# Miniprotein binders against q53ft3, part 81

Target 1, 195 residues: q53ft3
Amino acid sequence: MFGCLVAGRLVQTAAQQVAEDKFVFDLPDYESINHVVVFMLGTIPFPEGMGGSVYFSYPDSNGMPVWQLLGFVTNGKPSAIFKISGLKSGEGSQHPFGAMNIVRTPSVAQIGISVELLDSMAQQTPVGNAAVSSVDSFTQFTQKMLDNFYNFASSFAVSQAQMTPSPSEMFIPANVVLKWYENFQRRLAQNPLFW
Key: E = the ipSAE of ESMFold2; O = the ipSAE of OpenDDE; V2 = 0.75 times the mean of E and O plus 0.25 times the DockQ between their complexes.

## First folded at step 9 (miniprotein)

Design wa3 (at its last look DockQ between E and O 0.66; V2 from the best seeds 0.00; counts 0 for: oily stretch 6-24 1.79)
Fold by OpenDDE base, look of step 9:
Order: C-alpha cells, then structure tokens, then sequence
Structure wa3 (fold): chain B 195 residues (1-195), chain A 97 residues (1-97)
C-alpha cells in the first residue's frame, strides 16, 4: 500500500502494520538522511474521504521516540518528499503512535503513516519546513547556485583602467556574464525544468 | 495479482470499519454508517476475488457483521456496535494472513 524511499537506499514497499490504520517503516542510520519520499504504491487508492498522515520519529536524548507530523499523502497527492535532517532536535507533538511498543535501536528512526479521514487531517498542522516542494526546492537551489557563480565572477571584475596587460589571458566582459545571468533567471522563472 | 488486491482491499475495509467504530463511539452515527457501507462495498469486491471456500466464508461473515452493525446504528444502539465491528475486523485480519 505504501512505499518509502531514501536516496541511495533500496526502496521499502513493505511497511510494518502496527494497527489497522497505522503503518511503519524503519530508517536505519537516520542521521545520514536528509530527505525521505513517502508514496502510495498505486495498487488501490485510499478509500474516498481518506488519506495518510505521515509522521517521523527519532529517539530523543533519553532514547524515547519523538514523533512529528511531516505532512500528508492522498489520492490527489500520492507522493511527498520530506526533509527530516532539520527535525532531529525538534519538539515532539501529539501523535497517534504513542501506544506502539516498537523496539528501537538508537540509530533507527521511523516513518509512520496513519490513515485518517480527510477532514481530520485538515485539522492537523505539520511541522514547519518538513514538506518539500520539489519544484520550489529545485528553483531555490538553482537560484543559489546562480547567485554564487555571479558573485564569484563579479568579485574579479576590474575596470579597463585597472587592467594590467596580460596577453596570455582571455577576458570576458562583465556585461556578458550579467546578460547570461539575467537570461537564465528569466528562463528559470518561466519554467524551472526548461532543460 | 488478484491476491494482492484482495489483501489490500481487506486492509482498507478493516481501516474503514475501525474508523466507523471510532465515529460510533463519538456519537457520529451517520458518518459511521457511511464508512460501514463503504466497507461492505470493499467486502463485495473481495468476495469476487476469493478463491477458496474458506475465504468466501470469512468474507460472508464479515459482510453479515457489517450489516448487523448498520442495523444497530439505525436502531440507535451504537454501544452494541463495537463488538460486532471488532469481529468483522478480526475476520478481515484472517484474510490478510
């Protein structure tokens, strides 16, 4: 019914069912994980009016599980990417997994999916910054990369009056770099996936 | 596979019945009925996928239990529904094994 994917690891398609409406994936060595993808396998969709609340659990300093709501999966959004790297020191929230007697090792985190009514899900508030829009994240990364490059290149800019003769070197006018930057940004704004 | 579908349907049906039970406890009788009715729809699909007499019998019993739960809710007896819904859920668990 559900799958869990961590980059560089095998996909998990067999969740442990801990209750009729609750499923759990184990994430070993969770400290090395930045993002996790949770998705429906696509065999049979959620019943109408239902979806999944996705939770992350990590051990606190006392070894007790801290559960946080990451977000949701639904028939309309059958997959979601969550950033978990920044959650390691977060505060716990109320969660539906409190009664689970899951044997945990200190290095193992868990992804929990609780199947809920959609109207109940609407009342839940995910932790901030956990849900990652793939498009937005890509755009942000690209923009940061572009800015970094532009700033780096611009730091070497000199006026003609400041130039020392170096016949062995090729020079690119700064305005060419700027024009490239502007054009690229325009294309990115129009379509983040233009390539 | 058909068997995989059967198992998934059974899981969804069990979830629906569990949610119905919770709603019934909270006095949301009408919504509980809706979920039970939906569970019955899934059970009917399971019935079509059943390949053994044992599976057929389990599904039939689950349908009967779900129908009884509906009747009890209609009669204004939500307190009596829990046991029956739980029975239906347990039957579905047998299908999942």
Amino acid sequence: as target 1 above (195 residues)
Amino acid sequence: SDRERLIILAKWAAILLRKALMLARRGNTERAKELIEKAIEYLRRIEKLATTPEEEEIVEQAIEAAQEALQLLEQGKPDEVEEILQEAIELLKELIQ
Scores: ipSAE 0.770, ipTM 0.916, lowest interface PAE 0.5, mean pLDDT 88
Fold by ESMFold2, look of step 9:
Structure wa3 (fold): chain B 195 residues (1-195), chain A 97 residues (1-97)
Amino acid sequence: as target 1 above (195 residues)
Amino acid sequence: SDRERLIILAKWAAILLRKALMLARRGNTERAKELIEKAIEYLRRIEKLATTPEEEEIVEQAIEAAQEALQLLEQGKPDEVEEILQEAIELLKELIQ
């Protein structure tokens, strides 16, 4: 149903379901994390009139969890980037996870997703500036994905002299990938929302 | 796969029924009925994906429970609505397991 991604780490797609409507991802080594991406998996969206409230939890100096509302994911915004670097000493917010028996390691932070009616979500106030909806954050995320793809694709580049025959395969000249990369970067700098 | 889709639909249906139960506790009968009707739509999709007699029996019982919950909401019997919705949710947990 949900995925959770931290830059430089493997994507998590197997949330711990702690209630019918509540899902949790563990974030080990949370002090090194600045941003987290939360997104919907699969082709089956939220039921109409529902969405997900996204929370961040870290252990305080006593090892007790401190939960903060980061923002939301919905059918209209199925992926969101949240900044957590400034939240690791913040105050908690009202949250739905404290009434459940959640077992976790005190040195590990968590992302919690609570499936809610949209009407209920409209009454919730995220902690300030946690939701990253700025063009800069979108551009940074997009640039990292672009660089990752280019570096991956270019690692398979061979010259014609280095090729072994494989007549059942189709090939893309490396220059086409480079031209696409350069054009995409130019368009992204001009209008980050062009795509 | 069909099994993966069945599980996701069952999770959504269980969430719809849980939210309907909470709305019924608050006396919001019309909204609760709306969510139960939506859950039945999801249950009928599950019914089309079910491949074993056990899955077919579970989804049939869940549909019957959800339909009875609609009737009880019209009668204003919140204690009995709670029991039948909890039964439907437990049936959906068996499908997910």
Scores: ipSAE 0.656, ipTM 0.860, lowest interface PAE 1.1, mean pLDDT 80
ESMFold2 (binder alone), look of step 9: mean pLDDT 87; pTM 0.876

Design wa4 (at its last look DockQ between E and O 0.61; V2 from the best seeds 0.68)
Fold by ESMFold2, look of step 9:
Structure wa4 (fold): chain B 195 residues (1-195), chain A 97 residues (1-97)
Amino acid sequence: as target 1 above (195 residues)
Amino acid sequence: SDRERLIILAKWAAILLRKALEFARQGNTERAKELIEKAIEYLRRIEKLATTPEEEEIVEQAIEAAQEALQLLEQGKPDEVEEILQEAIELLKELIQ
């Protein structure tokens, strides 16, 4: 249903389902994270008229955790980038996760996704510094994520001298990945919203 | 895979039914009916993906429960739908397991 991606880390696609309509991703070492991408995996979209409200929670070993509304994902906007490096603990308090018994550990923050009706979501106000609204900020975040993809994919590249015969193994030529990377960068620079 | 799609559809259907139950509790019969109708559409898609007799039986029971809830709302009996919708939601949880 949902994915959660941080630059330099493996994508998470196995959210903890804590209620019928609520899903959680753990973010270890959250202090090193500036931005988080939350997205639909795309296999089956939200039902018509529904979407997801996205929340962030700092680890809190002292008492009731506070969840801050970051923004939304919908069929019309199936991925969104949220800045979390400027959020402060205790800022938000009105959220659908308050009564839930969610497992928390020290130093691990959480992203929460609550599936809601679009009408209900339209009445919610995200915290003021969470949304990435500028093209420059979005482009910078996206470029860092693309660099991560290129570095990861390139680590699997082999030369012709290094290739081993294997009937069950498939390979991708490194120049194909490079061409994709160059084309994507050019398209992003020309139109950061070409998605 | 078909199993992964079935699970996702079941999760969406359960959410739709939970929201319908909430509207029924508030006396908003029209919104509750609308959400139940959407849930039935998802249950029909699950029915086409079911591959085991257990899955087939569970989804048939869930459809029957959702249809009964819809009938009770049409009859102006929203107070009686809560137990039936909860039954349908529990059936969907079994499909997800």
Scores: ipSAE 0.650, ipTM 0.862, lowest interface PAE 1.2, mean pLDDT 77
Fold by OpenDDE base, look of step 9:
Structure wa4 (fold): chain B 195 residues (1-195), chain A 97 residues (1-97)
Amino acid sequence: as target 1 above (195 residues)
Amino acid sequence: SDRERLIILAKWAAILLRKALEFARQGNTERAKELIEKAIEYLRRIEKLATTPEEEEIVEQAIEAAQEALQLLEQGKPDEVEEILQEAIELLKELIQ
């Protein structure tokens, strides 16, 4: 019923069902994973009034699992992207997977899905910054790219008085780069998917 | 496939019954009833997808168990519901195999 996707890895479509309402995916070599996608596979949606709480677990320094609520999947949002790379230092929260004696290897993390009533889910608070909006991520990436380029280009800026004659080279005024940067940012802010 | 659909429906039904059981334990009879009723709806859908006499029998038994659980809840006997709901869940597990 659920799938789990890590970039560069095969999609997982068979979760281990550890209880009637709980499903688990293993994530080997989890330290190399930045993002995970959890999604519904089936053609049959959640029962009305139900969804899935998505948890991430990693072994702590003592080898004990630390579970954190990442977010949710629902009929209205049947897939979600989560950033897990920054969660290693997080404090564990109450989780529904406490009774799971899952033999874990130190390098294996887990994604757990607990099927719950939507009303109960609304009372849960995901860890901060785990849920990634695709649009927000794209905007952030683009902004970082733009900033990197601008900073790089600007580092070569010289005043006309500082210029050494080089007839074989073409020069672009710094203000042109700045104007381009500003225009691009404006367009990006208006519509991150403007292209 | 129809079989895949049957399995998924059975899993959802089992989840609903498990949640019902939890609510029954908590004394939330009304919520438990709602969930059982929903489970019965799924069971009826499964019944339509059943292709073998064994599947039909399992689904029928699960429906009966769910209905009995509803009756017990209506009678104010939530403590007696747990065993019956568990039985229904186990029946569904058999169907998923």
Scores: ipSAE 0.756, ipTM 0.912, lowest interface PAE 0.5, mean pLDDT 88
ESMFold2 (binder alone), look of step 9: mean pLDDT 87; pTM 0.874

Design wa5 (at its last look DockQ between E and O 0.52; V2 from the best seeds 0.66)
Fold by OpenDDE base, look of step 9:
Structure wa5 (fold): chain B 195 residues (1-195), chain A 97 residues (1-97)
Amino acid sequence: as target 1 above (195 residues)
Amino acid sequence: SDRERLIILAKWAAILLRKALEMARKGNTERAKELIEKAIEYLRRIEKLATTPEEEEIVEQAIEAAQEALQLLEQGKPDEVEEILQEAIELLKELIQ
């Protein structure tokens, strides 16, 4: 019914069912995880009027689980990306997993999915900055990459008056790099997935 | 596979019945009824996927339990629904195993 994906790891498609309406994935070595993807497997959708509240738990300093609501998956949004790296020191919130007798090791976090009525889900407030728009994140990354490259290249720019003869070197006019940058920015703004 | 579909449907049906039980406890009888009715729809789908007499019997019993729960709610007896819904959920768990 549900899948969980961490980059560089095998996809998990078998959640532990801890209640009729609650499913849990274990995330070993969670400190190395920045993002997690939770998704429906696509076999049979949620019953009408239902969705999944997605929670993250990590052990606190006392070894007790701290649960936080990350966001939601629904038939309309069957997959979601969550940033969990910044949540490791967050405060706990109200959660439906209080009765779980799951043996935890200190290095293992959990993703919990609670199947709930959509109207109940609407009353829940996810922790800030957990939900990541894939498009926005990609755009931001690309922009940072472009800026980094441009800044790097520009740092080597010299005027003709400053140039010393180096017949073995090829030179690219800075204006060419700038034009490339501007063109790329324009394309990115039009469609972040233009390639 | 049909078997996988049966299991998933059973899981959803169980969830629906659990939510119905919760609604019944909260006094939301109408919502509980709706959820039970939906569960019955899923149970009927499971019935079509059943391949063994045992599965057929379990599904039939679950349907009967769900229908009884619905009747109790209609009679204004939400307190009596919990046991019946729990029975239906347990039956579905047998299908999932």
Scores: ipSAE 0.772, ipTM 0.916, lowest interface PAE 0.5, mean pLDDT 88
Fold by ESMFold2, look of step 9:
Structure wa5 (fold): chain B 195 residues (1-195), chain A 97 residues (1-97)
Amino acid sequence: as target 1 above (195 residues)
Amino acid sequence: SDRERLIILAKWAAILLRKALEMARKGNTERAKELIEKAIEYLRRIEKLATTPEEEEIVEQAIEAAQEALQLLEQGKPDEVEEILQEAIELLKELIQ
């Protein structure tokens, strides 16, 4: 039904079902996590009129879970990327999980998915700074990739006055593209969501 | 596989019936009926995927329970549907295990 992905970790596809309508993924060592991807596995979609509210939980100083609404997944938006790095000192919000799956281990957080009627979801307000959509994430990734390439390449630009060809034209050494490609691949291998 | 599809359909049907029960408790009888009707559609799809006599019996009992819940709601007896819907949900849990 649902999947959960953290950069540098194996994808999780076997959520703990804690109620008919509630699903949980454990996130050990949550302090090292900046983004989480939540998505539908896609074989059979939500029933018409339903979707999923996605929550993040971390243990407080007493080991009690503090739940925060990240956003939603629906048939129209079946995957989303959420930024959680700024939420680890945030405040709890109204949520449907209660104490059903209390995790008291200080280094384990949770992602919760509550299947709800879309009308009920429209009344909910996610915490700020969370990334909401894989489409938005792809757009942001593409923009950062383009910015990174332009800034890198422009640092090697030379004027035509520094070359024998026409002095009014700008040139970029051919090897700049290779250097950029190698740097970008290295960054991506270290953190697929580095942007 | 067909077994995986059956399990997912059963999970969705159980969720639909749980939400129907919540609506009946709130007195929203028309919404509860809509959710039960949708759950029955899912149960019919499960019926087509069932391959063992045990699965066939369970889904038939779940359909009968859901239909009885509809009758009680039509009769203006929303308070009396809770046990029947719970029975249907427990039958679906049996399919999932």
Scores: ipSAE 0.652, ipTM 0.862, lowest interface PAE 1.1, mean pLDDT 77
ESMFold2 (binder alone), look of step 9: mean pLDDT 87; pTM 0.877
ESMFold2, look of step 11: ipSAE 0.637; ipTM 0.854
ESMFold2 (binder alone), look of step 11: mean pLDDT 87; pTM 0.876
OpenDDE base, look of step 11: ipSAE 0.770; ipTM 0.914

Design wa6 (at its last look DockQ between E and O 0.60; V2 from the best seeds 0.69)
Fold by ESMFold2, look of step 9:
Structure wa6 (fold): chain B 195 residues (1-195), chain A 97 residues (1-97)
Amino acid sequence: as target 1 above (195 residues)
Amino acid sequence: SDRERLIILAKWAAILLRKALELARRGNTERAKELIEKAIEYLRRIEKLATTPEEEEIVEQAIEAAQEALQLLEQGKPDEVEEILQEAIELLKELIQ
């Protein structure tokens, strides 16, 4: 149903279902995370008139969960990037004594997704500046992925004079990759959701 | 593959029925009926994906429960709907395993 992505980590696609309409991803070592991407896996979308409210939770100084509404995912905006770096109380004070012997455990925060009726979601107010527009974020994500692929493929480019014989291999001319890149980029600019 | 699709459809159907139950409790019977009708659509799709007699029986029972709830709301008997919708939701939980 849902995916969760943090830069430099493997994508999570197996949310814990904690209620019929509630799904959770654990974020270990959340102090090192600045942004999180939440998205629909796309197999079967939300029912019409429904969507997902996305929350961030971290344990407070007493170990109690603190939940904050980040924003929404819907069929019309099926992915979003959320900034969480400003939502943490990670600047807690140190004790006057025993700082060297403080037992360190991995800090685990959570991303929660609550499936709700759209009109119920319209009454909710996310914390400020936590969300980026899903369309704008989608095009930026797509452009970065496109650039990454093009740069990777281009790093193997050789002229025909530089090639060693390899009759069992199949080859793609570099201009095909460039044409694909340019066409994809043009289509993305015209319609960010064309793919 | 088909099992994964069945599970997702069952989760959506259960959510639709839970929201319908909540709406019926608040007296919003017209919106509750709409959600039950949507849930039945998902149950029909699950029925086409079911591969075992147990799955087929569970889906059939869930459809019957949802249809009875819809009839009770149409008859102006919203107080009698809660147990029937809860039964349908529990049946869908069995499909999800």
Scores: ipSAE 0.658, ipTM 0.862, lowest interface PAE 1.2, mean pLDDT 77
Fold by OpenDDE base, look of step 9:
Structure wa6 (fold): chain B 195 residues (1-195), chain A 97 residues (1-97)
Amino acid sequence: as target 1 above (195 residues)
Amino acid sequence: SDRERLIILAKWAAILLRKALELARRGNTERAKELIEKAIEYLRRIEKLATTPEEEEIVEQAIEAAQEALQLLEQGKPDEVEEILQEAIELLKELIQ
């Protein structure tokens, strides 16, 4: 029904069912994890009017689980990316997993999915900055990459008067790089997934 | 596979019944009825996927339990539905084993 993906790790497609409406994935070595993807496997969708509240649990300094609402998965949004790296020092919230005696190893975090009515989910407030828009993240990354490249290339810019003859080298006018940069940014702004 | 579909449907049905039970406890009878009715729809789909007499029997019993729960809710007896819904949920758990 549900899958969990961490970059560089095998996909998990078998959640532990801890209640009729609650599913849990274990995340070993969670401190090395920045993002997690939670998704529906797509075999059979949620019943109409239902979705999943996605929670993250990590052990606090006392070894007690701290649960935080990351966000939601629904039939309309069957997958979501969550940033969990910044949540390690967050405050716990009310969560539906409190009664579960889950034996935890200190290095293992958990992703919990609670299947809930959509109207009930609407009353829940995820922790800030946990939900990552894939499009926004991609745009930000691309922009940073572009800026990095432009800055790097421009640092080598010299005027023609400053050039020393080097017949073995090819030169690219700086304006060509700039034009490329501007065109790429324009395309990115129009459609971040233009390729 | 059909078996996988059966299991998933059973899980969803169990979830629906659990939610119905919770709603019934809170006095939200009408919404509880809706969820039970939906669960019955899933149960009917499971019935079509059942391949063994045991599975057929379990599904039939679950349907009967769900229908009884609906009747009790219609009669204004939400306190009496908990046991019946729990029974139906347990039947579904047997099905997914």
Scores: ipSAE 0.773, ipTM 0.917, lowest interface PAE 0.5, mean pLDDT 88
ESMFold2 (binder alone), look of step 9: mean pLDDT 87; pTM 0.875

Design wa7 (at its last look DockQ between E and O 0.55; V2 from the best seeds 0.68)
Fold by ESMFold2, look of step 9:
Structure wa7 (fold): chain B 195 residues (1-195), chain A 97 residues (1-97)
Amino acid sequence: as target 1 above (195 residues)
Amino acid sequence: SDRERLIILAKWAAILLRKALELARYGNTERAKELIEKAIEYLRRIEKLATTPEEEEIVEQAIEAAQEALQLLEQGKPDEVEEILQEAIELLKELIQ
C-alpha cells in the first residue's frame, strides 16, 4: 500500500501494519537522514474521501517516542518528500499512535501513516516546512538518490566465475541494475514529476 | 495478481468498516452508512476475485454482516452495529491470511 525511501538506502515497501488503519516504517540511524520520501504503492488507490496522514517519530533521551505530523499523501498527491533533519529536536504534536508502545533502539525512528477521512485531515496542522515542494530541490534530491542506488547496488557485483551456489540467497545480474538506472534517468529527464 | 488485488481491497474494506464503526459510536450515523455502502462495493469486487470456496464463503458472510449493519443504522439503531461491524472486520482479516 505504501513505500518509504531514504537517499542512499534501499526502498522499503513492506510497512509494519500496527492497526487496520496504521502503518509504520523503521528508520535506523535516523540522525543521518535529512529527507524521507513517502509514496503510495500498488494499483488500488485510497478509497474515495480518504487519505494518509504522515508522521515522524524519534526516541527522546528516555527512549520514549516523540511524534510529529509531517504532512499528507492522497490520491491527488500520491508521493511527498519530507525534510526531517530539523525535527529531531522538535516538540511532539497530536498523533494517533500513542496506544502503540513499541520498544526500539535509541537510533531508530519511525515513519507512521494513519489512514484518515479527508475532512479529518483538513483539521490537522503539520509541523512547519517539513514538506519539500521545490522542483529544483526535488529533482536534485531524486537524482542523488538514483546515483546512490546505482553505486550501492553495483558495489555488490560479482562475475559469474566468482559465483557459488547459495540456495538461501538471491542474485540479480548487474546489467539489470544498469538498465533500470538508464531507464529511470531517461524518464526523469523527460518528466521530473513522472511519478 | 488477483490475490494481491484481493488482499489490498480487503485491507481497504476493513479500514472503511473500522471508520464506520467509530463514526457510529460517536453518533455520526449518516457518514457511517456512507462508509459501509462503500465497503460493500469493495466486498463485491473481492467477491469477483475470490478463487476458492473458502474465500467465497468468507466474503459472502462479510457482505451479509455489512448489509445488516447498514440496515440497523437506517432503522435508527446505532448501538447494535458495533459487534456486527467487528465481525465483518475479522472476516476480512481471515481473507488477508
Scores: ipSAE 0.675, ipTM 0.872, lowest interface PAE 1.1, mean pLDDT 79
Fold by OpenDDE base, look of step 9:
Structure wa7 (fold): chain B 195 residues (1-195), chain A 97 residues (1-97)
Amino acid sequence: as target 1 above (195 residues)
Amino acid sequence: SDRERLIILAKWAAILLRKALELARYGNTERAKELIEKAIEYLRRIEKLATTPEEEEIVEQAIEAAQEALQLLEQGKPDEVEEILQEAIELLKELIQ
């Protein structure tokens, strides 16, 4: 019914069913994981009016599981990407997995999916910044890349008065780089997938 | 495969019944009825996918249990529904094995 994917790892399609309405994936070596994808396998959708609340658990300093609501999967949104790397210091919230004595090794985190009524899900508040929009992530990455390049190139900028003659070298005016940067940003803002 | 579909349907049906049970506990009788009715729909689909007499019998029993639960809710006896719904859930678990 559900799948879990971590980049560079095999996809998990067999969740441990810990209750009729609760499913769990184990994530070994969770400290190396930045993002996790949770998705429906697509065989049979959620019953009408139902979806899945996605939780992340990691062991605290005492070895006790700390559960946090990451977000949701639904028939309308059958897959979601979550950033989990920054959640290690978060406070635990109320979670539906509290009664689960899951034997955990210190290096293993868990993704829990609780199937719930959509109305109930609407009352839940995910932890901030866990849900990653693919478009937003791409835009952020691209922006960082552009900024990095611009900053790097600009660090070599010199005035004509400061230039030492080097006939063997070609020079690009800094304003050309700036114009390119501005144009690219404009296009990116209009459509992050313009290429 | 048909078997995979059967298992998934059974899982969903069990979830629906579990949620119905919870709603019944909290006095939300009407919504509980709705979920049970949906579960019955799933059970009917399972019935069509059943390939063995044992599966057919299990599904039939689950349908009967679900129907009984509906009747009890209609009679204003939500406290008596839990055991019956639990029975239906256990029957569905047998199908998932």
Scores: ipSAE 0.762, ipTM 0.913, lowest interface PAE 0.5, mean pLDDT 88
ESMFold2 (binder alone), look of step 9: mean pLDDT 87; pTM 0.874

Design wa8 (at its last look DockQ between E and O 0.52; V2 from the best seeds 0.64)
Fold by ESMFold2, look of step 9:
Structure wa8 (fold): chain B 195 residues (1-195), chain A 97 residues (1-97)
Amino acid sequence: as target 1 above (195 residues)
Amino acid sequence: SDRERLIILAKWAAILLRKALELARQGNTERAKYLIEKAIEYLRRIEKLATTPEEEEIVEQAIEAAQEALQLLEQGKPDEVEEILQEAIELLKELIQ
């Protein structure tokens, strides 16, 4: 029914079903993860009028789950990218998973999907900055940020003949910035979620 | 595969019935009826995919339970649907196994 993808890892397609309407994926070593993609797998979509609320859960300092609403997947948006890198010290949000989760190790988090009526989902408020647009939009945003940085940095380029000595300054050769740009762009094209 | 499709349809039907039960508990009988009708559509599709007498019997019993729940809601008896909807959900769990 659902898939979960983290850049640099094998796609997960076998969610643990913890209730009729609730599905979970484990995310080991979650602290190294910046983004997660959640998507619909099969050709049998949500029933009309239903969709999925997507949650992120991590263990707090006591090892207890802290759940946060990331956003939604629906028949109209069957794939979504969620940013999780900034969520690990935040307060939890209201969630439907109850006490279904067991205490987990500090390095394992979960993605939860709760199938709900669309009008129930409309009353839910995702945590800020969690939802990202489609994978195409994420790639486009990242490429634009990459271009903006390179153009800005390049505007300060000077030749060695033009440099005035400053013993408190450190310098980076301009070709290093270009190589970083080219490497990042190549990696992004291979895997939009590598970062 | 037909078995894989059957399982997915059964999961969706069970979810529809669970949500219908929740709506019936809240007194929202028209929405509960709508979800049960959708669940029956899924059960009819499961019926076409069933290949063993056990599967056929399970889905037939689930359809009968869902239809009985509709009749109870039509009669203005939403408090009486819980056991029959839970029975239908348990039948679908057997089918998924």
Scores: ipSAE 0.624, ipTM 0.853, lowest interface PAE 1.3, mean pLDDT 80
Fold by OpenDDE base, look of step 9:
Structure wa8 (fold): chain B 195 residues (1-195), chain A 97 residues (1-97)
Amino acid sequence: as target 1 above (195 residues)
Amino acid sequence: SDRERLIILAKWAAILLRKALELARQGNTERAKYLIEKAIEYLRRIEKLATTPEEEEIVEQAIEAAQEALQLLEQGKPDEVEEILQEAIELLKELIQ
């Protein structure tokens, strides 16, 4: 019914069913994981009026699981990407997995999916910044890349008065780089997928 | 495969019944009834996918249990529904094995 994907790892399509309405994936070596994708396998959708609340658990300093609501999957949004790398310092929230005696190794985190009524899900508040929009992530990455390049190039900028003659070298005016940067940013802002 | 579909349907039906049970406990009788009715719809689909007499029997029993639960809710006896719904859920678990 559900799948879990971590980049560079095999896809998991067999969740452990810990209750009629609760499913769990184990994530070994979770400290190396930045993002996780949770998705429906697509064979049969959620019953009408139902969806899945997606939780992440990691062991605290005492070895006790800390559960946090990451977000949701629904028939309308059958897959979601979550950033989990920054959640280690988060406070635990109330979670539906509290009664689960899951034998955990210290290096293993868990993704839990609780199937719930949509109305109940609407009352839940995910932890901030866990849900990643693919478009937003791409835009952020691109922006960081552009900034990095611009900063790097600009660090070599010299005035004409400061230039030492080097006939074998070609020079690009800094304003050309700036104009390119500005144009690219404008295009990116208009459509992050313009290429 | 048809078997995979059967298993998934059974899982969804069990979830529906579990949620119905929870709602019944909370006194939300009408919504519980609705979920049970939906579960019965899934059970009917499972019935069509059943390939063995054992599966057919299990599904039939689950339908009967679900129908009984509906009747009890209609009679204003939500406290008596838990055992029956649990039975239906257990029957569905047998299908998933």
Scores: ipSAE 0.756, ipTM 0.909, lowest interface PAE 0.5, mean pLDDT 88
ESMFold2 (binder alone), look of step 9: mean pLDDT 87; pTM 0.877
ESMFold2, look of step 11: ipSAE 0.611; ipTM 0.845
ESMFold2 (binder alone), look of step 11: mean pLDDT 87; pTM 0.875
OpenDDE base, look of step 11: ipSAE 0.748; ipTM 0.904

